# Ledger of designs, part 29: VH-VL binders against q0atu2

Target 1, 119 residues: q0atu2
Amino acid sequence: MLDKKARIRTSREYRNVFEKGKRLSGRFLIIYYVENALDNNRFGFITNKKIGMAVIRNRIKRQLRAIVREYQGQVKNKHDIVLVARAGIGKSSFEGMEKDYIAIMKKAGLFARNANKID

## First folded at step 1 (VH-VL)

Design i16 (framework fv_iluzanebart)
Fold by ESMFold2-Fast, scan of step 1:
Structure i16 (fold): chain C 119 residues (1-119), chain A 121 residues (1-121), chain B 107 residues (1-107)
Amino acid sequence: as target 1 above (119 residues)
Amino acid sequence: EVQLVQSGAEVKKPGESLKISCKGSGYSFTDYWIGWVRQMPGKGLEWMGIIYPGDSDTRYSPSFQGQVTISADKSISTAYLQWSSLKASDTAMYFCARSYFDTEYYGMDVWGQGTLVTVSS
Amino acid sequence: EIVMTQSPATLSVSPGERATLSCRASQSVSDNLAWFQQKPGQAPRLLIYDASTRATGIPARFSGSGSGTEFTLTISSLQPEDFAVYYCQQYDNYPLTFGQGTKVDIK
């Protein structure tokens, strides 16, 4: 479970990331990311109705949160990052989502070191 | 500056077709939904529908389904609202408004100035 | 559809006084509720979203509260420029729906 402080929770915070942030697309994910003035990273998760029914979207959100939590120690400090699931993600395996996340974060320069799991 | 600019006022007769526009600037047009809102003279706001310009996914209010067509041309950052055959009851101010691209959030934070459509014989 | 009902239809308030506007949803909309201000001849202006979060540039005298089905917009010390029509709007489910509006006019 991600710490409450590590979550983007308000529409205003999401707007800040979308308007000021950089955008990078992966196979199943799009990330928007911007440096923040805090001492920690914050993550947001967006799944739109094109992905599928609520049960699929909720599964995807849970799996993305689990992936983010597992690799949080490798993310460069002081960033707000919003993950947007693409339509094709509903057919991906957990492993496929995890690999796409690692690839896109490395491409964005947000992983300061090798993407080995912390724990 | 983030803004939406709408086409000018229209005066039409019943049975005529019409297409009005809403042009976005100062932001990534394909990352936000564009909604359309009607306001009849002296009345409140009515949500008509919404479009995601990135792939033209369109959702209508049941009251407006089949009455209008919403479309977008992402190459020129413009959304459209169209009638095939206008009625006198379509006389109203029409607003476009930017909303978030996720269907679970539709905060309308930036609005066009409105297009007045008058339909009379 | 989710029906939004605002009360009162008209609220007469003197400058400097508190104004309290109510909005009720026919079913739960969680905190997916926004408040808009509209002055004659102008487009609506977003005041509050997520039930209680002020939009950028909105004065601190505007505050929103509530969740589920009952919501309130409070203007703590009404200024002359605040005389307008106020609309609540739910974005919990399609179709998006607005209340009928509350007109705040001078007493």
Scores: ipSAE 0.013, ipTM 0.574, lowest interface PAE 8.0, mean pLDDT 85

Design i17 (framework fv_iluzanebart)
Fold by ESMFold2-Fast, scan of step 1:
Structure i17 (fold): chain C 119 residues (1-119), chain A 121 residues (1-121), chain B 107 residues (1-107)
Amino acid sequence: as target 1 above (119 residues)
Amino acid sequence: EVQLVQSGAEVKKPGESLKISCKGSGYSFTDYWIGWVRQMPGKGLEWMGIIYPGDSDTRYSPSFQGQVTISADKSISTAYLQWSSLKASDTAMYFCARLTDYYEWSGFDYWGQGTLVTVSS
Amino acid sequence: EIVMTQSPATLSVSPGERATLSCRASQSVSDNLAWFQQKPGQAPRLLIYDASTRATGIPARFSGSGSGTEFTLTISSLQPEDFAVYYCQQYDNYPLTFGQGTKVDIK
């Protein structure tokens, strides 16, 4: 689980990212992202009913949280980032979601060129 | 027309192996989950597990983990339920069922007719 | 696992009467609940999903209500073809679980 400070928690905070942020789509993920005025990054996660049953959506959300936590040190500081799972994500492996996350974050310019994975 | 057709009734002895089938037609087989449900004589419904044929992602109920194997062959739109060694307590009607919509929700909308499996010595 | 408890075990009703069936979850399942009808010798048929949405082709006399842990299936004016066993099922979390069923019998 991500620390409390690293999570987007309120509808107002999600709305800010959607309204002011940039959007970029991967295979299984869409990210919305915007610079914040804080000292840290914050992440939000959205899994809608088009993905599948609640057990699938809850599994996807847990796995995405684990992936984000693992790579949090590679993310450029002071960003609010919302991950929206695309319909096809339910068919993906954990490794497939991880690779898509890395690819989309690099494409967005949110990963440093020589960023290292967090232990 | 969406249809799930199951293999015929089986009469087996304890210790024998068995593989029963569920063939889908009238829809994109690889885009829907297929679940297996057991109903013992005079009893209610028990969910056994579910498979996504597009990538063979399979989830089991803890009660059935290690007791059965669920698989699918997408080239012939068929899902399978398999026992390596049957027990008398496996005597039941076995149903396969499809999720109602690919991404929208997880109720089962189309069901096979059932396969009766009888295991006795 | 989430345990689904249905009551009563058997409900005796005359044609034209209202039947009310209850389903209780051991923890909140939000609105992730379905109702199925099963007649002797047949596979189950989906009636209601998302607690209150009627499946395609299901008559208006069938209605579902509830959220969280308490759910109800109502048949407003029971027809002869409605005598069957009814099951509730949660799809909020693995493993998927069914109630033990309520048999609706002719009085």
Scores: ipSAE 0.006, ipTM 0.540, lowest interface PAE 12.3, mean pLDDT 85

Design i18 (framework fv_iluzanebart)
Fold by ESMFold2-Fast, scan of step 1:
Structure i18 (fold): chain C 119 residues (1-119), chain A 120 residues (1-120), chain B 107 residues (1-107)
Amino acid sequence: as target 1 above (119 residues)
Amino acid sequence: EVQLVQSGAEVKKPGESLKISCKGSGYSFTDYWIGWVRQMPGKGLEWMGIIYPGDSDTRYSPSFQGQVTISADKSISTAYLQWSSLKASDTAMYFCARHEYSGYDFLDYWGQGTLVTVSS
Amino acid sequence: EIVMTQSPATLSVSPGERATLSCRASQSVSDNLAWFQQKPGQAPRLLIYDASTRATGIPARFSGSGSGTEFTLTISSLQPEDFAVYYCQQYDNYPLTFGQGTKVDIK
């Protein structure tokens, strides 16, 4: 879904974000994020064994990619961001995952203010 | 140029141990997962498992869990596939192939294959 | 495990003709689908990934389409070097699985 250059694709790049990045926890998601030397954002996705079987983990990963793609225009440039799904995410709806993503990105200061202000 | 070079053909008897190799070059070996794929004579492709050479994290297909061991030596950019006790049913061509982070990508570059023949 | 089914088992075509190969997944794999070419005595060669993206160095006559459970590989004008076995592979779910292959041979 996401443009290939907007994806964190190697384990080395994931480790860099985990080791040097900041961490913020949401309801169903944890993000690790660090400013990069590129002119674009890159996203990574981790669905660990605590979530459930591979079928469930890969469904969650696809849904998270779709959410990230939809909101990519709201994200401040020059960041590598890794989304780690928490164990409870398997019980969440797509809407619930989307809401949690928006909330944590705003808390991290990674979303532009008023980007999707309702009302 | 990315290249994966595998060890030569093996002829073994049932019960013997075997370790075959796959050496990467032309890229950062520790930045990519290496997978192993079996192709039995006249049959299709079967994914066996993968290893991340940077920390030796492994994941196996359920069909191959306990049947083989996958390992790597990052100091010489080489991955391995090993059997403790070969069976006639292990007769096959074994390919190693590179792919990026597990669960995201496809197998992009392949070794030439190692033919393993197990017979009495 | 996701089962990949390819059809036809064998496709006979003449050089210059169009070849269309099908791949069906037992459940949705989104666009996480790759196509490989294998010639006798050789390793598989990646042709297409993400259902429709051509790999580096692959001729424009190869194209992929589809999403979900139904996928197609098209060779618009078959060349002599294209006679081979073609495999589809899903990477949507573990374990990774391949179709049984379609053999493209000379009519």
Scores: ipSAE 0.008, ipTM 0.546, lowest interface PAE 13.1, mean pLDDT 84

Design i19 (framework fv_iluzanebart)
Fold by ESMFold2-Fast, scan of step 1:
Structure i19 (fold): chain C 119 residues (1-119), chain A 121 residues (1-121), chain B 107 residues (1-107)
Amino acid sequence: as target 1 above (119 residues)
Amino acid sequence: EVQLVQSGAEVKKPGESLKISCKGSGYSFTDYWIGWVRQMPGKGLEWMGIIYPGDSDTRYSPSFQGQVTISADKSISTAYLQWSSLKASDTAMYFCARQSYEVDYYPFDYWGQGTLVTVSS
Amino acid sequence: EIVMTQSPATLSVSPGERATLSCRASQSVSDNLAWFQQKPGQAPRLLIYDASTRATGIPARFSGSGSGTEFTLTISSLQPEDFAVYYCQQYDNYPLTFGQGTKVDIK
């Protein structure tokens, strides 16, 4: 689970990322991202009902938060990033979601050079 | 169907503590925020604060910060509003209401019936 | 905080006539504006959200318009059951704020 302060929680904060941010699509994930005025990164997670039942959507959210937490040290500071799960993510493995996340973050230029996983 | 059911009316004296409740049913309780709104007799609506039951993230209106505590127990789909020491000025109708933050920006869409709190000496 | 100002404070309209209620925000709230109806002894009921979208089950005579700072709720062909206080609410920014309400009386 990510620390509460590293999560996007309000509808206004989500809207700001969608309106002002950039968008990149991966295989299982879409990210929207924008630079913030804070001293830390914040992450938001969206899983729509077409992914599956609430128990499946909640599992996907937990797995995505775990992936984001693991790679937090590689993310360039001062960004608000929203992850939107695409249809089909429910059939993906944890490793598949992880690989997709790494790929899209690199394409976005959000991974710092020589950064390491948080252990 | 979506329902928010609040606890019954309360009559209290200044200085007493109080905790009122709001029980959600018919939806995933941890996927929505629960807000509390005060309405003083003959007055309009005032937003007090909001809680996300999934992790108890809580936001307060500046006017109510430190005056009340908002909490939730997701295992029984219930949110709470609590005073440690009531004042006569707390006499009001208190409403709970649901708000979505998962997909779109939304207003309060479903409301509880209200809990009347009367504080008098 | 964003201050919501409603006008008029009280509106008296004959049955069958149009009622127009105004709501102003002290700064832009985009279209993140809702209208609620409250009858005596009842909880508020959502009428309109996103400035102009009717909530489920709300009669077609209720319509909303506006964006930014100026918003209007219109009730065409006012009916006796429309006796109520109407509130606008912005959900664009924290703290969430309501207008002071417009009381609609049918003469």
Scores: ipSAE 0.006, ipTM 0.540, lowest interface PAE 9.4, mean pLDDT 85

Design i2 (framework fv_iluzanebart)
Fold by ESMFold2-Fast, scan of step 1:
Structure i2 (fold): chain C 119 residues (1-119), chain A 121 residues (1-121), chain B 107 residues (1-107)
Amino acid sequence: as target 1 above (119 residues)
Amino acid sequence: EVQLVQSGAEVKKPGESLKISCKGSGYSFTDYWIGWVRQMPGKGLEWMGIIYPGDSDTRYSPSFQGQVTISADKSISTAYLQWSSLKASDTAMYFCARQYSDWYESGFDYWGQGTLVTVSS
Amino acid sequence: EIVMTQSPATLSVSPGERATLSCRASQSVSDNLAWFQQKPGQAPRLLIYDASTRATGIPARFSGSGSGTEFTLTISSLQPEDFAVYYCQQYDNYPLTFGQGTKVDIK
């Protein structure tokens, strides 16, 4: 689970990221991201019904949180980032989600050049 | 499928302690917020507070801060509302409810049946 | 805290008639607004969230509209089972707050 400071928690904060942020699509993930006025990054996660039953959606959420947590040291500071799971992510492996996340973050320019992953 | 089941009615005297429960089933308990809502006899709804069981992050309404404690036990998928010292003014129906969104604040989609708490001398 | 004010306090309508319920926030809540129905002796039931999105299983006659500070719940053709108290709730900011309720009496 991410630290409480690193989580986007309110509907208003999610809406701000969607309305003001940039969008980038990967194979299994879409990210919406915007620079914030804080001293830290915040992450949000959306897994909708089109992905599958609750047990699949909950597995995906746990795996995405683990991936984000593992790589949070790589992420350029002062950003709000929302990950939206696409239809089809339920057939992906953990490694497939991880690769997609890394590719999207690099393409977005959100990975710091010399940052290392956590854990 | 998704269900919140609350503990039974309580009759207490002023000054006594009380802990009531709300057990979730049919979903991943640690992935959704649970809120507590008070309804005094013949009155409307009052939000008391909310907890995210995954990390016990808890937020209170200012009018209930310090008057109650909200907690959760992940191992048995149960949230709690507790008073250290009850007052007659605590007489009310107490509802627990699950937040619709699994990650941000939104409307409460599933509600417990309510626990009636009566406090009288 | 954001104060939610509902009007009217009581609304009497005939079966088949349109019912319009209003909810006003003391400051902007964007579209972070939900509507609930409560029948006597029952827990509240979610009708609408995000101001205008109908919850699963809610009949099409219920619709929500508005954003910012002014919100409306409309029941296009009132049925006998719609006799209830209706509450709006904002979730834009803590503390979460409810309106005082509108009681819908069917004639």
Scores: ipSAE 0.007, ipTM 0.564, lowest interface PAE 9.4, mean pLDDT 85

Design i20 (framework fv_iluzanebart)
Fold by ESMFold2-Fast, scan of step 1:
Structure i20 (fold): chain C 119 residues (1-119), chain A 121 residues (1-121), chain B 107 residues (1-107)
Amino acid sequence: as target 1 above (119 residues)
Amino acid sequence: EVQLVQSGAEVKKPGESLKISCKGSGYSFTDYWIGWVRQMPGKGLEWMGIIYPGDSDTRYSPSFQGQVTISADKSISTAYLQWSSLKASDTAMYFCARGYDSLYEYTFDYWGQGTLVTVSS
Amino acid sequence: EIVMTQSPATLSVSPGERATLSCRASQSVSDNLAWFQQKPGQAPRLLIYDASTRATGIPARFSGSGSGTEFTLTISSLQPEDFAVYYCQQYDNYPLTFGQGTKVDIK
């Protein structure tokens, strides 16, 4: 769902974000984020086994990618951002995940003033 | 299946160099962090640092930065902890441990048996 | 650095009794907290991670709770093999830090 250029793909790239980045925790999501030297944003997604079985984890990952894609135009450029799903996310609604994402991104200073008004 | 096996006990004098090892088996060594933890006699646990063997990215506790060197040789699935010049205050049990998750969450799920280092004149 | 403080320093209980151990962080660590058990002459053993999730193979009598700055480890019906030192550890921020330990002794 995201352009390949907008995805964090390698373990090394994920590790760079975890080690050098800042961290913010929401209700269902944790984000790690760091400014990059590229001309675009890159996103990574982690859904671990504590969330549930593979079918649940795959559903959550797809939904998170959809949320990120919908709001990517509001994200300040030149950042690597990793979203980590917390265990409780499996019982959240799509709307709940979306609201948590917007709240965390605004708190991190990564969103424009009117991010929640996209379409 | 997952095992971390550490080198044997060491008895050294102040000023001597030392390198101890931690060999991983039963998992993909390059996909997990290896941490080093010190326990002085009768005391609690102190985190010293971690290394990602896949590219030797290393992070130290401020208390241990410049005191020790952490390294790894991924070709033999072995991590190392090294002192250039030992002090009597380095007398302790040293544990290596595998990071629970290689991408985040820096707690430890599997531990080596420990290497006792005694430094005395 | 985040300072982890455990209480009590020593807890004396009889087999079959409930043991409750506390861990306090000087700053919020969210749920990024683990509990370890260490017996004399042995390496630490992971019991609980993410404040409340039992590690693989850990008996159901061990449970963790809490978030932010206040955390509890509970052993519901203490067995003879549970007499050990217990450590909490935060992994919310570097450097990783451990509490000083709570020793669970036989009464």
Scores: ipSAE 0.006, ipTM 0.556, lowest interface PAE 10.8, mean pLDDT 85

Design i21 (framework fv_iluzanebart)
Fold by ESMFold2-Fast, scan of step 1:
Structure i21 (fold): chain C 119 residues (1-119), chain A 121 residues (1-121), chain B 107 residues (1-107)
Amino acid sequence: as target 1 above (119 residues)
Amino acid sequence: EVQLVQSGAEVKKPGESLKISCKGSGYSFTDYWIGWVRQMPGKGLEWMGIIYPGDSDTRYSPSFQGQVTISADKSISTAYLQWSSLKASDTAMYFCARTSDYWYEGAFDIWGQGTLVTVSS
Amino acid sequence: EIVMTQSPATLSVSPGERATLSCRASQSVSDNLAWFQQKPGQAPRLLIYDASTRATGIPARFSGSGSGTEFTLTISSLQPEDFAVYYCQQYDNYPLTFGQGTKVDIK
């Protein structure tokens, strides 16, 4: 699963990414991203109430973490990246979320062109 | 200082109605969920439900659905827990607690001091 | 619902000793797990969230570990003020659920 050191944990850390970072919107996801001074990447996940019930939001959050974990080796080092789920994500398939994530990360220049799942 | 302040202890008879309160201060009340947690005498913690004060979106534990009503008045930064007809089994300490969808989804970081409700015949 | 099981029910330790508390989930909760301390007559106090992150103001002797279904709270050198009941809580899925608690008592 996604290592705890690879997770953004506090409101202060989230604020840093929002205030200093760049923003890119996809179909189901918005990412905010900024370079960090660490030796690893960190990811944050936001699934606000507009998406639906907590059970749906929690499922989506778990699926997004799984997607991020599978492709973490393709992400350029030293970035804090926050994924914000858009309202329509609740009706997306896992494959749809995965495709959107890959497309956004490539457009942001954070991802290798030939991104494949990590075994 | 961020805090939640609850109403005082209540002593009631079975069949009576009751509404207890939880007032937030020192933060943006409409940006956080307020949950209610029951603790029966000598027992552990039970989550009852949660409300988002900004639009009154409310979720209940299946065990408490239909037994209580959770509401909020954002104009005075206050959340409420209400019974239409109390039972002796409702005797417990009731806590309100704050959580955020942002970083602490489900992890209650600020708690009220508790409201003791005693229901006896 | 996700069932949280804590063990032991009661842990008797002396001040200065290490205390290790366990929490098990009936299904994976990833790292969406919090630990709370409750002293008699008081509200619960958040100690750890996201399985291993200390809440503001919590002493370094408290540490959390684990992911998935197996979690541990460790108090490295128990102080007199640490005698309390400790609860774990999952927030991976609704309904939110707590363990039944472990009472840390004086030996």
Scores: ipSAE 0.007, ipTM 0.577, lowest interface PAE 8.9, mean pLDDT 86

Design i22 (framework fv_iluzanebart)
Fold by ESMFold2-Fast, scan of step 1:
Structure i22 (fold): chain C 119 residues (1-119), chain A 121 residues (1-121), chain B 107 residues (1-107)
Amino acid sequence: as target 1 above (119 residues)
Amino acid sequence: EVQLVQSGAEVKKPGESLKISCKGSGYSFTDYWIGWVRQMPGKGLEWMGIIYPGDSDTRYSPSFQGQVTISADKSISTAYLQWSSLKASDTAMYFCARLDYTYESFGFDYWGQGTLVTVSS
Amino acid sequence: EIVMTQSPATLSVSPGERATLSCRASQSVSDNLAWFQQKPGQAPRLLIYDASTRATGIPARFSGSGSGTEFTLTISSLQPEDFAVYYCQQYDNYPLTFGQGTKVDIK
């Protein structure tokens, strides 16, 4: 699955996830998630100004996208998931963000075992 | 529905002050950044800076820092670009554009029509 | 700052032909790259964002690809209204920077 098809793009779609979805908080991340009617998962990313300057927010957003992409094969299909970065994420390492993402996705029940695809 | 409307063309002399405007409509003005982009005659696009109208958080390109002031008045959904003392080298088309830095950075998705500023003696 | 370099400077193509425009970043910008079209006397128009996602209302003949430092804009079947200058722009790091542009002339 390519990331371009797997992204939440419109403000309307973000609003739907916030209004209809469930919320779960980690150390550096909050996720909002809801089942969708599609054949694939879609992800959204929010890095607000409390995290820091635009360059820091952009770095965090890029790193979160990389983490999501790396683990996309383990995510249960048919979900819209929005990741919201918490203020403290700007001081986190890449490994710290990755660990938090895995923990929160498992807690939400969104990680499936043996979801990796052989091709 | 979404629209950015800029103020009209200006003809000025070196040393004069100037303030041009960009009025947003059809969306929540305080939820999006407004950027300013310069295009000198026959040349490409140069990003000058951005402002978040909700709290006036402003970021400048290093090339424009100290040369211009970007501001916004959220009560009338208007952003501004201002010079204290114009130079002939400020002759250009100036565009404003909307940018969402909170959700997804779509780049600049809606643009104003541009304001032509001519500075000559 | 991140320098964006576009090639070719000018491209002459006949209607119905495929046009391929390149954009290179001096360092990785991931997929934080947009493409704009500007016609004479008009404001730029967003075509593509996140390297390959078409903006609302943009015809399917426009497609973007690439990641990191090398990006391509492809127009699969060029129409007369596609005569314009095309700019790439990175939004990975401050300051935001544009390429110098590629002018597409219809033969």
Scores: ipSAE 0.007, ipTM 0.558, lowest interface PAE 10.5, mean pLDDT 85

Design i23 (framework fv_iluzanebart)
Fold by ESMFold2-Fast, scan of step 1:
Formats: C-alpha cells, sequence, structure tokens
Structure i23 (fold): chain C 119 residues (1-119), chain A 121 residues (1-121), chain B 107 residues (1-107)
C-alpha cells in the first residue's frame, strides 16, 4: 500500500494535475503529471464506471496501487501523477497493466535511476 | 445494500475513556473513506476527520486534532472514534458517513444512524 | 480553511411555495459542493452533490445550481416533509467544512 503522503486525495489536487499537467496515453492507462513543490511524489487513481462494475473497478485500483508501489523508487522525485484506467483495462492481466505502466512512465521521462538503490 | 451501523448510546463521566464504532456492510470497506461528524445539542454539523481504511490514512479537522483518535479495523469492516479522557463539552450526537473512495470525487453518500454520547458528572 | 456561509438563517415558507437557499464559499470550490437535509432526530440525508447532481431517490423539486463561490438550493414546491434544516458542504479541500445551516420553517 502506498504511504498516505504519496497519495492525491482531494478534488482540488486532482484538478491541479488535470489543468496544469501533461497527458500521455498507453494501452490501458492514461497518465497526467505535473511537478510539485513537495519533497515527494504523489499518485492519484481514477477508475470510472465505463470500465465495469464496482468489483472490477476496485480490483483494478488495488492492482494499480501495487504496481505504483513496486516502482516508486524509480520515479523522478517531486511529481504529482494521476493514473486514469481506460475502458479496456478490465480485460488486462496484472502483467499487462505493469508493462503498460513501465512503458508510459519511460515515455514521459519520469523513470530515473533509484537514488536509494541497494545494488 | 450499503449500510453503516453505529454502536449504541453512551452515558459517561468526565475523565473516562470511550471508543464508539461504525460498521460498514454491502460494499468494499477498504475502498471508501469513513468520516466522523459531530453535532452538539441544538447546533450544526462539524466535520471531525476521515480515515481511508485500506491504508489508515487519517485526516483531522484542526479543531479535533489531538482531541480524538480515528482508527479502523479492515478485517471486521469497522471504523472507530476514541477519546482518552472525556469532557462535558464532548456531549453530542456523533455520526459516521461514507464518502467516495480514492476516486476524484468526494461526497458523504451514506450515513450511520448516529451515536448519542452524554458526558455528565 | 474554507468557510461556508449560508443565508438566510431561517426561511419561513408556506406549503406549495418556492424556497431558495444560498451558500457562499470563502474561496472557489469549483462544483465540489453538496447539500444535505436534516430532520429532527435523524441523520443528515444527501440531496445534491457536484453542485447540481440530484442524489438517488431525491424528488425532482430539489435542484442545485452555482459554481465557484456562490451556490443555491431551490425547492420548487415545498411539501410538508421538507420543513427541515439544510446544510451545504464543500469537499474541494481539507478540512471539509459545512455551512451553519438554514432552517426552513412553516409560515
Amino acid sequence: as target 1 above (119 residues)
Amino acid sequence: EVQLVQSGAEVKKPGESLKISCKGSGYSFTDYWIGWVRQMPGKGLEWMGIIYPGDSDTRYSPSFQGQVTISADKSISTAYLQWSSLKASDTAMYFCARHYGEDYYLSFDYWGQGTLVTVSS
Amino acid sequence: EIVMTQSPATLSVSPGERATLSCRASQSVSDNLAWFQQKPGQAPRLLIYDASTRATGIPARFSGSGSGTEFTLTISSLQPEDFAVYYCQQYDNYPLTFGQGTKVDIK
């Protein structure tokens, strides 16, 4: 689970990312991202009703949080990033979502070498 | 069917501790915030704080920071509001309410029935 | 903190008449505003969210409008069961804040 300080939770914070941020789309995900004035990254997650029923949306949110947490050390610091699930994500495997996340983050230039990496 | 069921009324003395509960059912408990709202007799609504049970992220109103503890036990789908030492000024109706989880939009959509807490000597 | 101010404090209306309640935010809350109804001895009931979206099961006579800092709740033809206290609430930013309430009384 992501640390609470690493999560975007208010409508105002989401609005800021959408209005001022850049957008990139992958196969299953869209990201919006903007630099923040904090010492850490923050992530938001959006799964709308078009992707499926609540049980599917809740599964997708849990899996996306797990993926983000796994790769958090590789993300360039000081960014607010919102992940928006596309309609087709409900049919994807966990591995498919993970690969899409890695690809889109690399394309955005948001992946960097982990500064705290233990070899 | 979404339901929030709160614990029963409490009559306490100043200085006593208290923990009241709010049990959610009919939805994924860990995917929605639970908020606590105070209403003093004859007064309006005051937001106290909220908790996201999935990771225990807790946000307090500045007026209630340090006065109460909000917690949750996701294994039994229950949120808690706790006082270490009650005061007569804590006499109020306490409501729990669910609002939309980690998605973009928040509103309190389902409410518990309320727990009346009376603190008197 | 965002301060929510409601007016009037008390509104006296006859059954069948229109009631208009106002809510002002001390800074923009976009459309992140909800309206709640509370009857004596009951929990609050969600009427409107996102400034103008009626909650499930809420009668069509209730409508919300506004954005930014100025918001209105309208009850087009007041019924006896509508005499209650009404609260606005912003969820644009923490801490979440409620207005002080408008009591709708029978005239």
Scores: ipSAE 0.017, ipTM 0.628, lowest interface PAE 5.7, mean pLDDT 86

